# Miniprotein binders against q6w4x9r395to579: the designs that were tried, part 156

Target 1, 185 residues: q6w4x9r395to579
Amino acid sequence: GHCSLEGGSFVTTFDARPYRFHGTCTYILLQSPQLPEDGALMAVYDKSGVSHSETSLVAVVYLSRQDKIVISQDEVVTNNGEAKWLPYKTRNITVFRQTSTHLQMATSFGLELVVQLRPIFQAYVTVGPQFRGQTRGLCGNFNGDTTDDFTTSMGIAEGTASLFVDSWRAGNCPAALERETDPCS
Short names: E, the ipSAE of ESMFold2; O, the ipSAE of OpenDDE; V2, 0.75 times the mean of E and O plus 0.25 times the DockQ between their complexes.

## First folded at step 12 (miniprotein)

Design sd19 (at its last look DockQ between E and O 0.42; V2 from the best seeds 0.00; counts 0 for: oily stretch 5-23 1.67, pae O 6.9 > 1.5)
Fold by ESMFold2, look of step 12:
Structure sd19 (fold): chain B 185 residues (1-185), chain A 80 residues (1-80)
Amino acid sequence: as target 1 above (185 residues)
Amino acid sequence: SVEELYKLARVLFWLATVLIWLAERNNDREGIEYGIELLEEALEIFKKIAELSGDPEYEKLAKEVEELIRKAREFLEKLS
């Protein structure tokens, strides 16, 4: 299964459902029992333009009981808050430079992350078939059905990306930025 | 350099806020304490940048980080 974060604000789920959102927060991309030690993959979004409603991807985070890996748009790679030189290897995870513009996090448990650093910071998540029907978060549930990909952290299917995305926030993030004044609608 | 420190401080801030959020949901004292340590490191860097740059935006950021630390410490006190 393939999930992508492109163009700063666009997401395509494991079931190929596209959507766009803006928000200044960290969001859960992927949770699954297939990830060891309570692992979760997360995305950090921050303001990217002159408008308060414009945000884009600035970092990807992998958290488990053993690892706290951050890969930022500024090419800072850390584990447990300490900057690391690439290639960097832990027990089941290796982070390395795939090309001059791409970094890869490869794992032994069926998760692969590729980030494009230039010209735009983008992320590509690949999971093995063992994850089918076993995922939660912004990348959807990977069950082959796009109609329930917008399932919130409470298990409620939503009709809009905004409510779905808002439910997957990880942190004390400003809720006002997700709500825009809209004189037209 | 100041630029390299700023890039690291942003990572520490993002990581810490997520770790504290997760640790509070799990009543994980050790996790909250670790997140506070990261916030304190980021705070010192943001205060340094605010002083050197004269940009009030960094002082506002530093105050926000101080408030996050205070709230996390309050949570820890309740766990005691």
Scores: ipSAE 0.719, ipTM 0.863, lowest interface PAE 0.9, mean pLDDT 85
Fold by OpenDDE base, look of step 12:
Parts: structure tokens; C-alpha cells; sequence
Structure sd19 (fold): chain B 185 residues (1-185), chain A 80 residues (1-80)
């Protein structure tokens, strides 16, 4: 399954459902029992301009009981608040420079993350087949059905992205704005 | 510069918020305390930016951070 965060405010789920939102919060992208140590992948969005519609991805965070890895738009990689030089390796996670403009986080448990640093900060999440039907968050549930991707943290299927996205907030943030994209575009 | 200070403060803020989120889920007192420390550092920087720039938006942000600190401390009290 492939989930993408592109263009500042666009998300494509594991089931290939595209949608757009504007928010300035930290959101849970991926939770799964397949992630060890209560692991979760999160996305940090912030204002990129004066308008409420000017929002962008500014960091990706992997959190677990063991690691707190942050990859920011400033090309800074930290674990537990400490800056780390690349390549950086933990027990089951490796962060390294893939290209001059791309960083990669590789894991031993079926999660891969590629972060494009320039010209736009974007992220691409890949999970193995063992994750099918066992994911939740902004990246959806990876079950091959796009119609139920907007399932909230409480297990309720929503018809719009705004309530769905808001349910996956990690912190005290304002409500997100919504625009669903044309799947044919 | 204000821009550099803001970047630093935001990094601290983001890190703190996710750390506190994780810590609350796991009832981790030390994690919450560390998150509070980071928020306090961010708060000081935001206050400084507000003073230097005169922009009321930074004051609002500072108040938001203060509220988050308060909530985190309240959670700590519940854990004790």
C-alpha cells in the first residue's frame, strides 16, 4: 500500500482515494497493530502563508515507546529531541539520505517512508501486505475499498474529509477545511 | 532573526506536542515533564518574537502554548 502527502495539502490513501484538506495540526497518518511498541506515523502541518488555505506539511514523525523520530522540512532528523547525523540507525529503523533531495526511513517491520525535501516537502508511505485491513489514520484502512477510507478514530465512516481528518488530530488544533479532489484529475 | 527564532520555537513546539501525546497515552510522567520543558522553551521564544515584532499573532500563539502547558500539568496531577 502506498499513501502520499503531496502539494502541501493533498493526501492519497492506501486505497488510492485522493482528498484535500487545510489544517494546522499534527495528525495520525498510520496506526496499526503491525507497528511494534505502539508505533504511529504522524504528519505535522503548519501555516505556509497568511491565508487559511496556505498550509503545508512541515514534518513527519514516527512515535513509539522506543523512538521519537522527527524529519523536518529543514532537513533536521532528531530522535528523542536530539539531532542525529545520517545515516542513523536504531534497533529496527534506519534513516538515510536516498538522494540529494530525498530522505528515507527504512524499517524491519514493513514500513517505509520517503521524504522529498525540495522543492516541496512531501512524504510517501509504503506498508507491506501484512498491513492490509489493519491500518487506520489519514492514510485509510488499506482494504481495497475507497468508500470507507474516511473512517474516524471512533470507527464511524464519514462522508466528508473534514470530520474524518479532525478525528485524527493529535493535539489541540482548529478544525480543518475540506475540499475533496476529483479522482479523475 | 525573527525568522530563525520562529523556526526554532516551532520545532520545539511540534516535538513537545507529539511527545506529550505519546506520554499521555502511556501514562509516562517523565515524558510529559520533558514535553512541558520543551513547551516552556518555545513559549519564551514566542514571547520574545512577540516583543520584537509587535505582531499580535505571536501573542496568540504564546497564549496557546501556555494553555497546553497548563493542560499537561493537569494531566500530571491526575497521574499522581
Amino acid sequence: as target 1 above (185 residues)
Amino acid sequence: SVEELYKLARVLFWLATVLIWLAERNNDREGIEYGIELLEEALEIFKKIAELSGDPEYEKLAKEVEELIRKAREFLEKLS
Scores: ipSAE 0.016, ipTM 0.277, lowest interface PAE 6.9, mean pLDDT 89
ESMFold2 (binder alone), look of step 12: mean pLDDT 85; pTM 0.814

Design sd2 (at its last look DockQ between E and O 0.01; V2 from the best seeds 0.00; counts 0 for: pae O 7.7 > 1.5, SAP 76.847 > 70, placed apart)
Fold by OpenDDE base, look of step 12:
Structure sd2 (fold): chain B 185 residues (1-185), chain A 89 residues (1-89)
Amino acid sequence: as target 1 above (185 residues)
Amino acid sequence: DTLRKLARILYWLATVLAWLAERAFEAGNFEEAFELAEYAGKLIEEAIRLAAEAIKEGDTDPETEELLKEAEKLAKEVERFIAKVAEEL
């Protein structure tokens, strides 16, 4: 399954459902029992301009009981707040420079993250087949059904992206705004 | 077993890069698409090499043969994609 965060405010779920939102919060992208140590992948969005619609991804965070790995748009990688040189390796996670413009977080448990640094900060999440039907968050539930991707953290299926996205906030932030725009544009 | 595992990892990474390349292409980022696809190609070639070596060394697991077939298929797809992208450069 592949989930993408592109163009500042566009998301494509593991089930290939595209949607757009504008928010300035930290959101849970992926939770799964397949992630060890209560792991979760999160996305940090912030304002990129003066208008409310000018939002962009500024960081990706992998959080577990042991690690808090942050990949930020300024190419700084930290774990538990400490800056790390690349390649950086923990027990089951490796962060390294893939290309001049891409960083990768590789894991031993079937999660891969690729972060495009330039020209736009974007993220691409890949999970193995063992994650099928066992994911939750902004990337959806990876069950092959796009119609139920907007399932909230409370297990309620929403018809719109705004309430869905808001349910996956990791902090106290303003409500997200839904936009009906083609993510491929 | 080790060779197969490594080949599987490289194959997986190649699939990711190929997917990213396609996304870049769809976005009109042809240079990026090309670079990603080229990298995918290199990884998949190594995966093929390792899988074949495993078989040569006596790996009789059907998974290895399947991996080799899948990797070869991906390699062809990547090559075709690279050619397509090159037309846009």
Scores: ipSAE 0.017, ipTM 0.284, lowest interface PAE 7.7, mean pLDDT 88
Fold by ESMFold2, look of step 12:
Structure sd2 (fold): chain B 185 residues (1-185), chain A 89 residues (1-89)
Amino acid sequence: as target 1 above (185 residues)
Amino acid sequence: DTLRKLARILYWLATVLAWLAERAFEAGNFEEAFELAEYAGKLIEEAIRLAAEAIKEGDTDPETEELLKEAEKLAKEVERFIAKVAEEL
C-alpha cells in the first residue's frame, strides 16, 4: 500500500483516494496495531505563504514508546533531542540518505517512509500487505474501498475531507479553513 | 487508556518541538522560535487536559500521574521560554 503527501497540501490514501486540505496542526497520518509499541506516523503542517489559509507539510514524525523520530527539511531528531548524523539505526529502524534530496526510513515491521527534502518537502509512505484493513488516519483504512477512506477518529465515515481531516488533529488547533476540499472520486 | 496514550504522544511531540524552538532561538531565528514554542505549549496544554481527564475517569495507572506531572513541568519551562523569545521580537 502507498500513501503520498505531495505538493504541500495534497494527500493520496492507501486506496488511491486523493484530497487536499489546509490547516496548521499536527495530524495522525497512520496508526495501526501492526506498528510496535503504540507506534504512529504523524504529519506536521504549517503556514506556507502570505495567506493564513495556505499550509504545507513541514515534518513527518514517527513516535512510539521506544522511538521518537522527527524528520524535517533540515534535521533528523531523536529521543534525547539530539540531531543525528545519518545513517541512524535502532533495532527496528534505519534512517539513511537515499539521495542528495531524499531520506529513507526503513523498518523491520513493514513500514517504509521516503521523504523528499527539496525542492518541496514531500513524503511517501509504503506499508506491507499485513496492514490491509488495519490502518487509521489521513492515509485511510487500506481496505480497497474509497467510499469509507474518510473514516474519522471516532470510526464514522464522512463524505467530506474537512470533517475527516479535523478529526485526526493531534492537538487543540484551529479547524481546517472553510473551502471546498478537492477529493477525486 | 486511550486518553493517556494520546496525551503521551502529544507530550513527546511537544518535547521535540520545544527542542527545535530552542535551536531556532540559538540561531537567531526568533520568529521561528516563537512559533515553535507556542505550538509546543498548545500541545502540552492538550496533553495536560487529556491526562487529567483520564485520571478523573478512573485511570489508575501510575504512568498517567507521572505524565501529568512531567507535562505540567514542561508547560512551565515552555512558558518561560516563550517570554524570553518575546523579548527578542
Scores: ipSAE 0.019, ipTM 0.247, lowest interface PAE 4.2, mean pLDDT 79
ESMFold2 (binder alone), look of step 12: mean pLDDT 87; pTM 0.846

Design sd20 (at its last look DockQ between E and O 0.39; V2 from the best seeds 0.00; counts 0 for: pae E 19.2 > 1.5)
Fold by OpenDDE base, look of step 12:
Structure sd20 (fold): chain B 185 residues (1-185), chain A 82 residues (1-82)
Amino acid sequence: as target 1 above (185 residues)
Amino acid sequence: STTRLRIEFRDISEEQAKKVEEIIREEAEKSGVDVEFEYHDGRLTVEARGSPKLIRVFLWLVTVRLWEELPDVTITVTKVES
């Protein structure tokens, strides 16, 4: 399964459903029983301009009981608040520079993350087949059905992206704006 | 230009330290990087010296091997400015 966060405000789910939203909060991208130690992948969005529609991804966070790994747009990588030089390895996670513009987080449990640093901060999430039907968050449920990807944290299927996205906030932030747009357009 | 790095391994056994040393020494030789080792009471410290390019390649190769051969070992890398 492949989930992408592109163009500052576009998301493509594991089931290949594209949608757009504008928010300035931290959102849960991926939760799953397949992630050890209550692990979760999260995305941090912030304002990139003056208007409410000018929002962008500024960081990706992997949070578990043991680690808080943050990859930020300024190329700083931290774990539990401490800056780390790359390549960085701890237990079952490794963060390294893949190319001059890409960082990668590799894991032993079937999660891969590639972060494009320039010219736009973007993220690409890959999960193994063992995650099928066992994921939740902005990346969807990875069950091959796009019609139920907008399932909220409470298990309610929404017809629009805004309420879906808002349900996956990791903090108390303003409501997100939605726009159904093809991210490839 | 020369880059100096310090690689630290904490809470490792002497046996693990020996294995790490072997891996790093092999990769250092291939990469043309100078390395020094110090083990004391569960901590292994490696100092590496070389050009920026060679150091990056060296670290990558070492990290990959350590991931495969010692998956539970934690690696911390710091740049030494002096």
Scores: ipSAE 0.006, ipTM 0.261, lowest interface PAE 9.1, mean pLDDT 89
Fold by ESMFold2, look of step 12:
Structure sd20 (fold): chain B 185 residues (1-185), chain A 82 residues (1-82)
Amino acid sequence: as target 1 above (185 residues)
Amino acid sequence: STTRLRIEFRDISEEQAKKVEEIIREEAEKSGVDVEFEYHDGRLTVEARGSPKLIRVFLWLVTVRLWEELPDVTITVTKVES
């Protein structure tokens, strides 16, 4: 299962459903019982360029009861607020520089994250087959059916990306703006 | 061309530092990478110098061995400019 976060706030779900949104918040990308210690993967978006209607990814956060790993577009990796050089390893998570432009977070629990640092900050999430049907968040539910990938945090299937994305905010932030959507990328 | 790196291990015991030094010396000798060590107050610093290809292979092999033999030790690598 693959989920991508690409420039201009484009997302492709685990079920290959593409969508775009405009928002400046921290959003839940992925929650699953397969993630230990109540783990979640989150994405931070902020305004990009001079247009207030455009947003882009600025950080990816893995949060559990044991760890808060932040990979920022300024190329600093922290765990629980401490800056870490790479390669960096906890008991079940390894973060390392794959290339001069890409970082990888590998885990023992079937989650893999690749972050492109340059030329633009992008992220690629891969989960093993044990996650099928057991995911929630911006990356969808991984059940093979794109019609319910826009399922909100309250379990309601929505027809628009904006309402779906707003439901996955991880904090008190403005709602995603209804500016531009293109389901075909 | 020549690459110069600083490799740091923080919050490790003298016993852990000796094991890390043994691993790094062995891999450096095999790879032809020059290394120098300094241990002080729970911090082991390694200065490594070699060609870009040798340094990359050396770092990978050291990292693999450390993950296998000392899984709780973190490794930090910084490029030394100039």
Scores: ipSAE 0.000, ipTM 0.097, lowest interface PAE 19.2, mean pLDDT 76
ESMFold2 (binder alone), look of step 12: mean pLDDT 83; pTM 0.816

Design sd21 (at its last look DockQ between E and O 0.02; V2 from the best seeds 0.00; counts 0 for: pae E 17.0 > 1.5, placed apart)
Fold by ESMFold2, look of step 12:
Structure sd21 (fold): chain B 185 residues (1-185), chain A 82 residues (1-82)
Amino acid sequence: as target 1 above (185 residues)
Amino acid sequence: STTRLRIEFRDISEEQAKKVEEIIREEAEKSGVDVEFEYHDGRLTVEARGSPKLIRVFLWLVTVRLWEELPDVEIEVEKEES
């Protein structure tokens, strides 16, 4: 399955459902029992322009009981908060420079993350077939049904991206805003 | 479901407590965990509330930061599940 986080706060779920939101928070991108040691993938969004309604991805974080890996435009940060030289390798995880503009986190448990650092910060999440029907978060539930991809942290299917995204907040922050439509059109 | 976590720090100064509170508040905001603080007579008590998974992540992050920034501070944890 493939989930993407692209500029302008655009997300495409594992079931290919696209949506956009406006928020400045850390959100749970992916949780699954297939991730070892209570692993979770998180996405950090911040204000990206003059308008407070424009937000963009600024970091992706993988957290488990064993690992804390923060990937941002300028550095990779591990458990101790210190930037590490690439390639960085643990027993199950390798982070390396894929190209001059892309980093990759490869794992032995079926999760792959590719991060585009330039010209804009974007992320691409790939999970193996063992994750089918067993994911939660902003990337959806990977069950082949786009109608319930907006399932909240309480298990409620929502029709609105903003309510869905707000339910997956991992930090204390204001509610996410959907992209403002042009009221004069 | 919602988990309540009680964290206690004993024998810490008011200045150490301020630093602990700053660290915990920052990590709670990032993790989506609700926290409340009470400091009295060298004891700082923290009540944290959130989903079971977020509480585990929160506790891990707090523990790592405290080991790095305040290594002489010991934590005591009492967890309630709901």
Scores: ipSAE 0.000, ipTM 0.104, lowest interface PAE 17.0, mean pLDDT 75
Fold by OpenDDE base, look of step 12:
Structure sd21 (fold): chain B 185 residues (1-185), chain A 82 residues (1-82)
Amino acid sequence: as target 1 above (185 residues)
Amino acid sequence: STTRLRIEFRDISEEQAKKVEEIIREEAEKSGVDVEFEYHDGRLTVEARGSPKLIRVFLWLVTVRLWEELPDVEIEVEKEES
């Protein structure tokens, strides 16, 4: 499954459902029992301009009981608050420079993350087949059905992205704004 | 120009340190990188010197091998470029 965060406010789920939102919060992208130690992948969005519709991805966070790995738009990688030089390797996670503009986080448990640093901070999440039907968050449930991707954290299927996205907030933040726009535009 | 690389391994056993040293020494020899080792009280420190290009390749190869052969060992890297 492939999930993408592109263009500052566009998301394509594992089931290839595209949607757009504007929020300034930390959101759960991926949570699954297949992630060890209660692991979760999260996305941090912030204002990129004056308008409420000007939001962008500013960091990606992998959080578990043992690690808090943050990849920021400024090319700073931290674990548990400490800056790390690349390549950086933990027990089951490796972060390294893939290209001059791309970082990669590789894991031993079937999660891969590629982060494009320039010109737009973007993220691409790949999970193995063992994750099918066992994912939750903004990247969807990876079950081959796009119609139920907007399932909230409480297990309720929503018709629009706004309530869906808001349900996956990791903190007290303003409500997300929904804009139905072609992610390729 | 010459790049100085420092690799640190914390909470590493003496046995693991020996294995790491062997891996790094082999890759250093192949890459033409000079390396020095210091092990003290569960910490292994490796200093490597070479051209930026050689250091980059060396570090990548070392990382790959450590991932395969010592998956539970954590590494930290510092670079100094002149």
Scores: ipSAE 0.029, ipTM 0.488, lowest interface PAE 3.5, mean pLDDT 90
ESMFold2 (binder alone), look of step 12: mean pLDDT 83; pTM 0.810

Design sd22 (at its last look DockQ between E and O 0.01; V2 from the best seeds 0.00; counts 0 for: pae E 15.1 > 1.5, placed apart)
Fold by OpenDDE base, look of step 12:
Structure sd22 (fold): chain B 185 residues (1-185), chain A 82 residues (1-82)
Amino acid sequence: as target 1 above (185 residues)
Amino acid sequence: STTRLRIEFRDISEEQAKKVEEIIREEAEYSGVDVEFEYHDGRLTVEARGSPKLIRVFLWLVTVRLWEELPDVTIYVIKVES
């Protein structure tokens, strides 16, 4: 399964359903019992301009009981708040430079993350076949059915992205908007 | 710098092609991307030109709308040249 966060405010689920939203919060991208130690992948969005439609991805976070790995747009990688030099390895996770503009987080448990740093901060999530039907979050449920991808954290299927996205907020943030995006933002 | 994008639709009816063109034209106008269309015998070809960033955003917006409004239409990205 492949999930992508592109263009600042665009998402394609594991089931290949595309959608867009504007929000300035931390959201859960992926939760699964297949992730060890209550692991979860999250995305941090912030304002990139003055308008409500000017939002962008600014960091990706992998959080478990043992690690909090943050990859930010300024190319800083931290674990539990401490800056790490690349390549960085801890137990079953490795973060390294894939190309001049791409970082990769590789794991031993079937999760891969590629982060494009420039010119636009973007992220690409890949999960193994063992994750099929066992994922939840903004990346969807990976069951081959696009019609139920907008399932909220409470298990309710939504018809639009806004309520779906809001249900996966990791904090108390403003509500997400489904507005037309200014391509120049 | 200018990026060129070519999108091809196959096995598309004239009615569907008209709807696709309408959607793409609206997004192109909004994005500031130049577009050209050619329809012939069930095939619709779209040529788009703009900055790399605008082309990427344009393609995404078009893809999202087409998925929502015309889910049965098959899209082929033939080439992207920067």
Scores: ipSAE 0.013, ipTM 0.203, lowest interface PAE 8.8, mean pLDDT 89
Fold by ESMFold2, look of step 12:
Structure sd22 (fold): chain B 185 residues (1-185), chain A 82 residues (1-82)
Amino acid sequence: as target 1 above (185 residues)
Amino acid sequence: STTRLRIEFRDISEEQAKKVEEIIREEAEYSGVDVEFEYHDGRLTVEARGSPKLIRVFLWLVTVRLWEELPDVTIYVIKVES
C-alpha cells in the first residue's frame, strides 16, 4: 500500500482517496499492530505563510518505545534527540540518502518511508501486505474501500476530511483560541 | 534568531508537575532548547528558548509525549515571542 503527503497538505490514502486539510499540528499518520513496540508514524504540519491554505509538512516522526526518529525539512535526522550521520542503522531500521534530494527509512517490519527534501518537503509511505486492514490514521485503513477511509480515532466514518483529520491530532496541540491569536513562530 | 515559548499547565499537582518537567527536560536536552520551570499553586509555567525551527519541533514533540504518557494533562500555549 502507498500513502503520500504532498504539496500544501495534500494526502492520498492507502486506498487512493485524496484529500486536503489546513491544520497546523502533529497528526497520527499510521498506527498498526504490525509496527513493533507500539510504533506510530506521525506528520508535523505548520503554517507556511499568512494564508490559512498555506500549510505544509515540516517533519515526519517515527515513534516507538525504542526510537523517536525525526526527519525534518532542515534535512537533519535525529534519533532520541541526537543528530545522526547517514546511513544510520538500528536493529530493525535503516535511514539512508536515496538520492541527492531523497532520504529513505527502510525497516524489517514492512514499513518504508521516502522523504523528498527538495524542491518541497514531501513524504511517501509504503507498507507491506501484512498491513492490509490493520492501519489507522491519516493514511486510512487500507481495506480496499475508499468510503470508510475517513474513519476517526473513535471508529466513526465521517463525510468530511476536517473532522477526520482533527480526530487524529497527536497529543495536546495548542488550544484553538491560542493557535488563532498567538500562533507558534 | 531566538524564539521564546511559554507553556502553562493548570490544575496539576506537584507530583504531576514533576512528571511533566521530567519529560520536558528530556526533550529540551535532546533538542538543545533552554528551559526554565516555575510551579505555583497548581500551575506549572515553562519558558523555553531556542531557534524558531527548534522551538516548533520541540513543542510538537513535547505535545506527543505528554499525550502518550500523561493524557490527562492539558497544555496551554500562552505566548510565542521572537
Scores: ipSAE 0.000, ipTM 0.157, lowest interface PAE 15.1, mean pLDDT 77
ESMFold2 (binder alone), look of step 12: mean pLDDT 86; pTM 0.854

Design sd23 (at its last look DockQ between E and O 0.01; V2 from the best seeds 0.00; counts 0 for: pae E 13.6 > 1.5, placed apart)
Fold by ESMFold2, look of step 12:
Structure sd23 (fold): chain B 185 residues (1-185), chain A 82 residues (1-82)
Amino acid sequence: as target 1 above (185 residues)
Amino acid sequence: STTRLRIEFRDISEEQAKKVEEIIREEAEYSGVDVEFEYHDGRLTVEARGSPKLIRVFLWLVTVRLWEELPDVTIEVKKVES
């Protein structure tokens, strides 16, 4: 299954449902019992310039009981707050520079993350078939059906991306103000 | 089904415990998880109950918020019933 975070604000789910959102928060991209040590993948979005109604992806975080791996647009990779030289390995995770513009996090548990650093910060999430039907978050539920990919953290299928995205926020974020953003286009 | 978890925080001040409780209450309300607290002499114990799906979301959100807001606090999680 493939999930992508492209163009700073666009998401395509594991079931190929596209949507766009804007918000200044950390959001849960992917949770699954298939990730060891209560692992999850998160996306950090922040203001993308002087336009306060536009935001873009600035970091991707893998968080578990063992690790907090941050890959940010400033090209620094940290684990638990400490900068790491690449390639960086744990027992089941390897982070390495794939090209001058791309970093990759490969794992033994079926999660792969590729981060494009330039010309625009983008992320590509790939999960193995063992994740089918067992994912939650902005990347959807990976059940082969796009009609329920906007399922909130409370298990409610929403018709709009904004309510769905807001339900997956992680941390103290001004979620109500972000939902009032209206980029006329 | 329903899952019951015990969450413990050791070596935290009364002020830290109040901040942890505030965070946990907010996330529990958001997630639909029932929580009960007990603080005694540097130890905060939290009993959380809810469906397995809601408990996983709740625990994750609490963990992330604590890392952001109270980085010197360590969460200890145990399943009591599942």
Scores: ipSAE 0.000, ipTM 0.147, lowest interface PAE 13.6, mean pLDDT 77
Fold by OpenDDE base, look of step 12:
Structure sd23 (fold): chain B 185 residues (1-185), chain A 82 residues (1-82)
Amino acid sequence: as target 1 above (185 residues)
Amino acid sequence: STTRLRIEFRDISEEQAKKVEEIIREEAEYSGVDVEFEYHDGRLTVEARGSPKLIRVFLWLVTVRLWEELPDVTIEVKKVES
């Protein structure tokens, strides 16, 4: 499964459903029992301009009981608040420079993350086949059905992105704005 | 210009340290990077020197091999300030 965060406000789920939202919060992208130590992948969005519609991805966070790995738009990588030089390797996770503009987080448990640093901060999430039907968050449920991707954290299927996205926020943040737009447009 | 790095391995056994040293020495020779090793009380410290480009390639190769051959070993890289 492949999930992408592109163009500052566009998301394509594991099931290839595209949608757009504007929010300034931390959101759960991926939660699954297949992630060890209660692991979760999260995305941090912030204002990139004056208007409420000017939002962008500013960081990606992998959080578990053991690690809090943050990859920020300024190319700083931290674990548990401490800056780390690359390549950085833990027991199950390795963060390294893939190219001059791309960082990669590789894991031993079937999660891969590629982060494009320039010109736009973007993220690409890949999960193995063992994750099928066992994922939750903004990246969807990876079951081959796009119609139920907007399932909230409470298990309710929504027809629009707004309530869906808001249900996966990790904090007290303003409500997200939505637009059903092709991320390639 | 020359980059100087310090690679640290904590909680590593003597046996593991020997394996790490072998891997790093091979990749250093291939990459044209100078390396020095120090093992003390469960900690292996590697000093690496080379051009920025060669250091990056060296570190990548080392990381890949350590991931495959010693998956439980952790790596901490520090740039030595000059």
Scores: ipSAE 0.045, ipTM 0.368, lowest interface PAE 4.0, mean pLDDT 89
ESMFold2 (binder alone), look of step 12: mean pLDDT 83; pTM 0.818

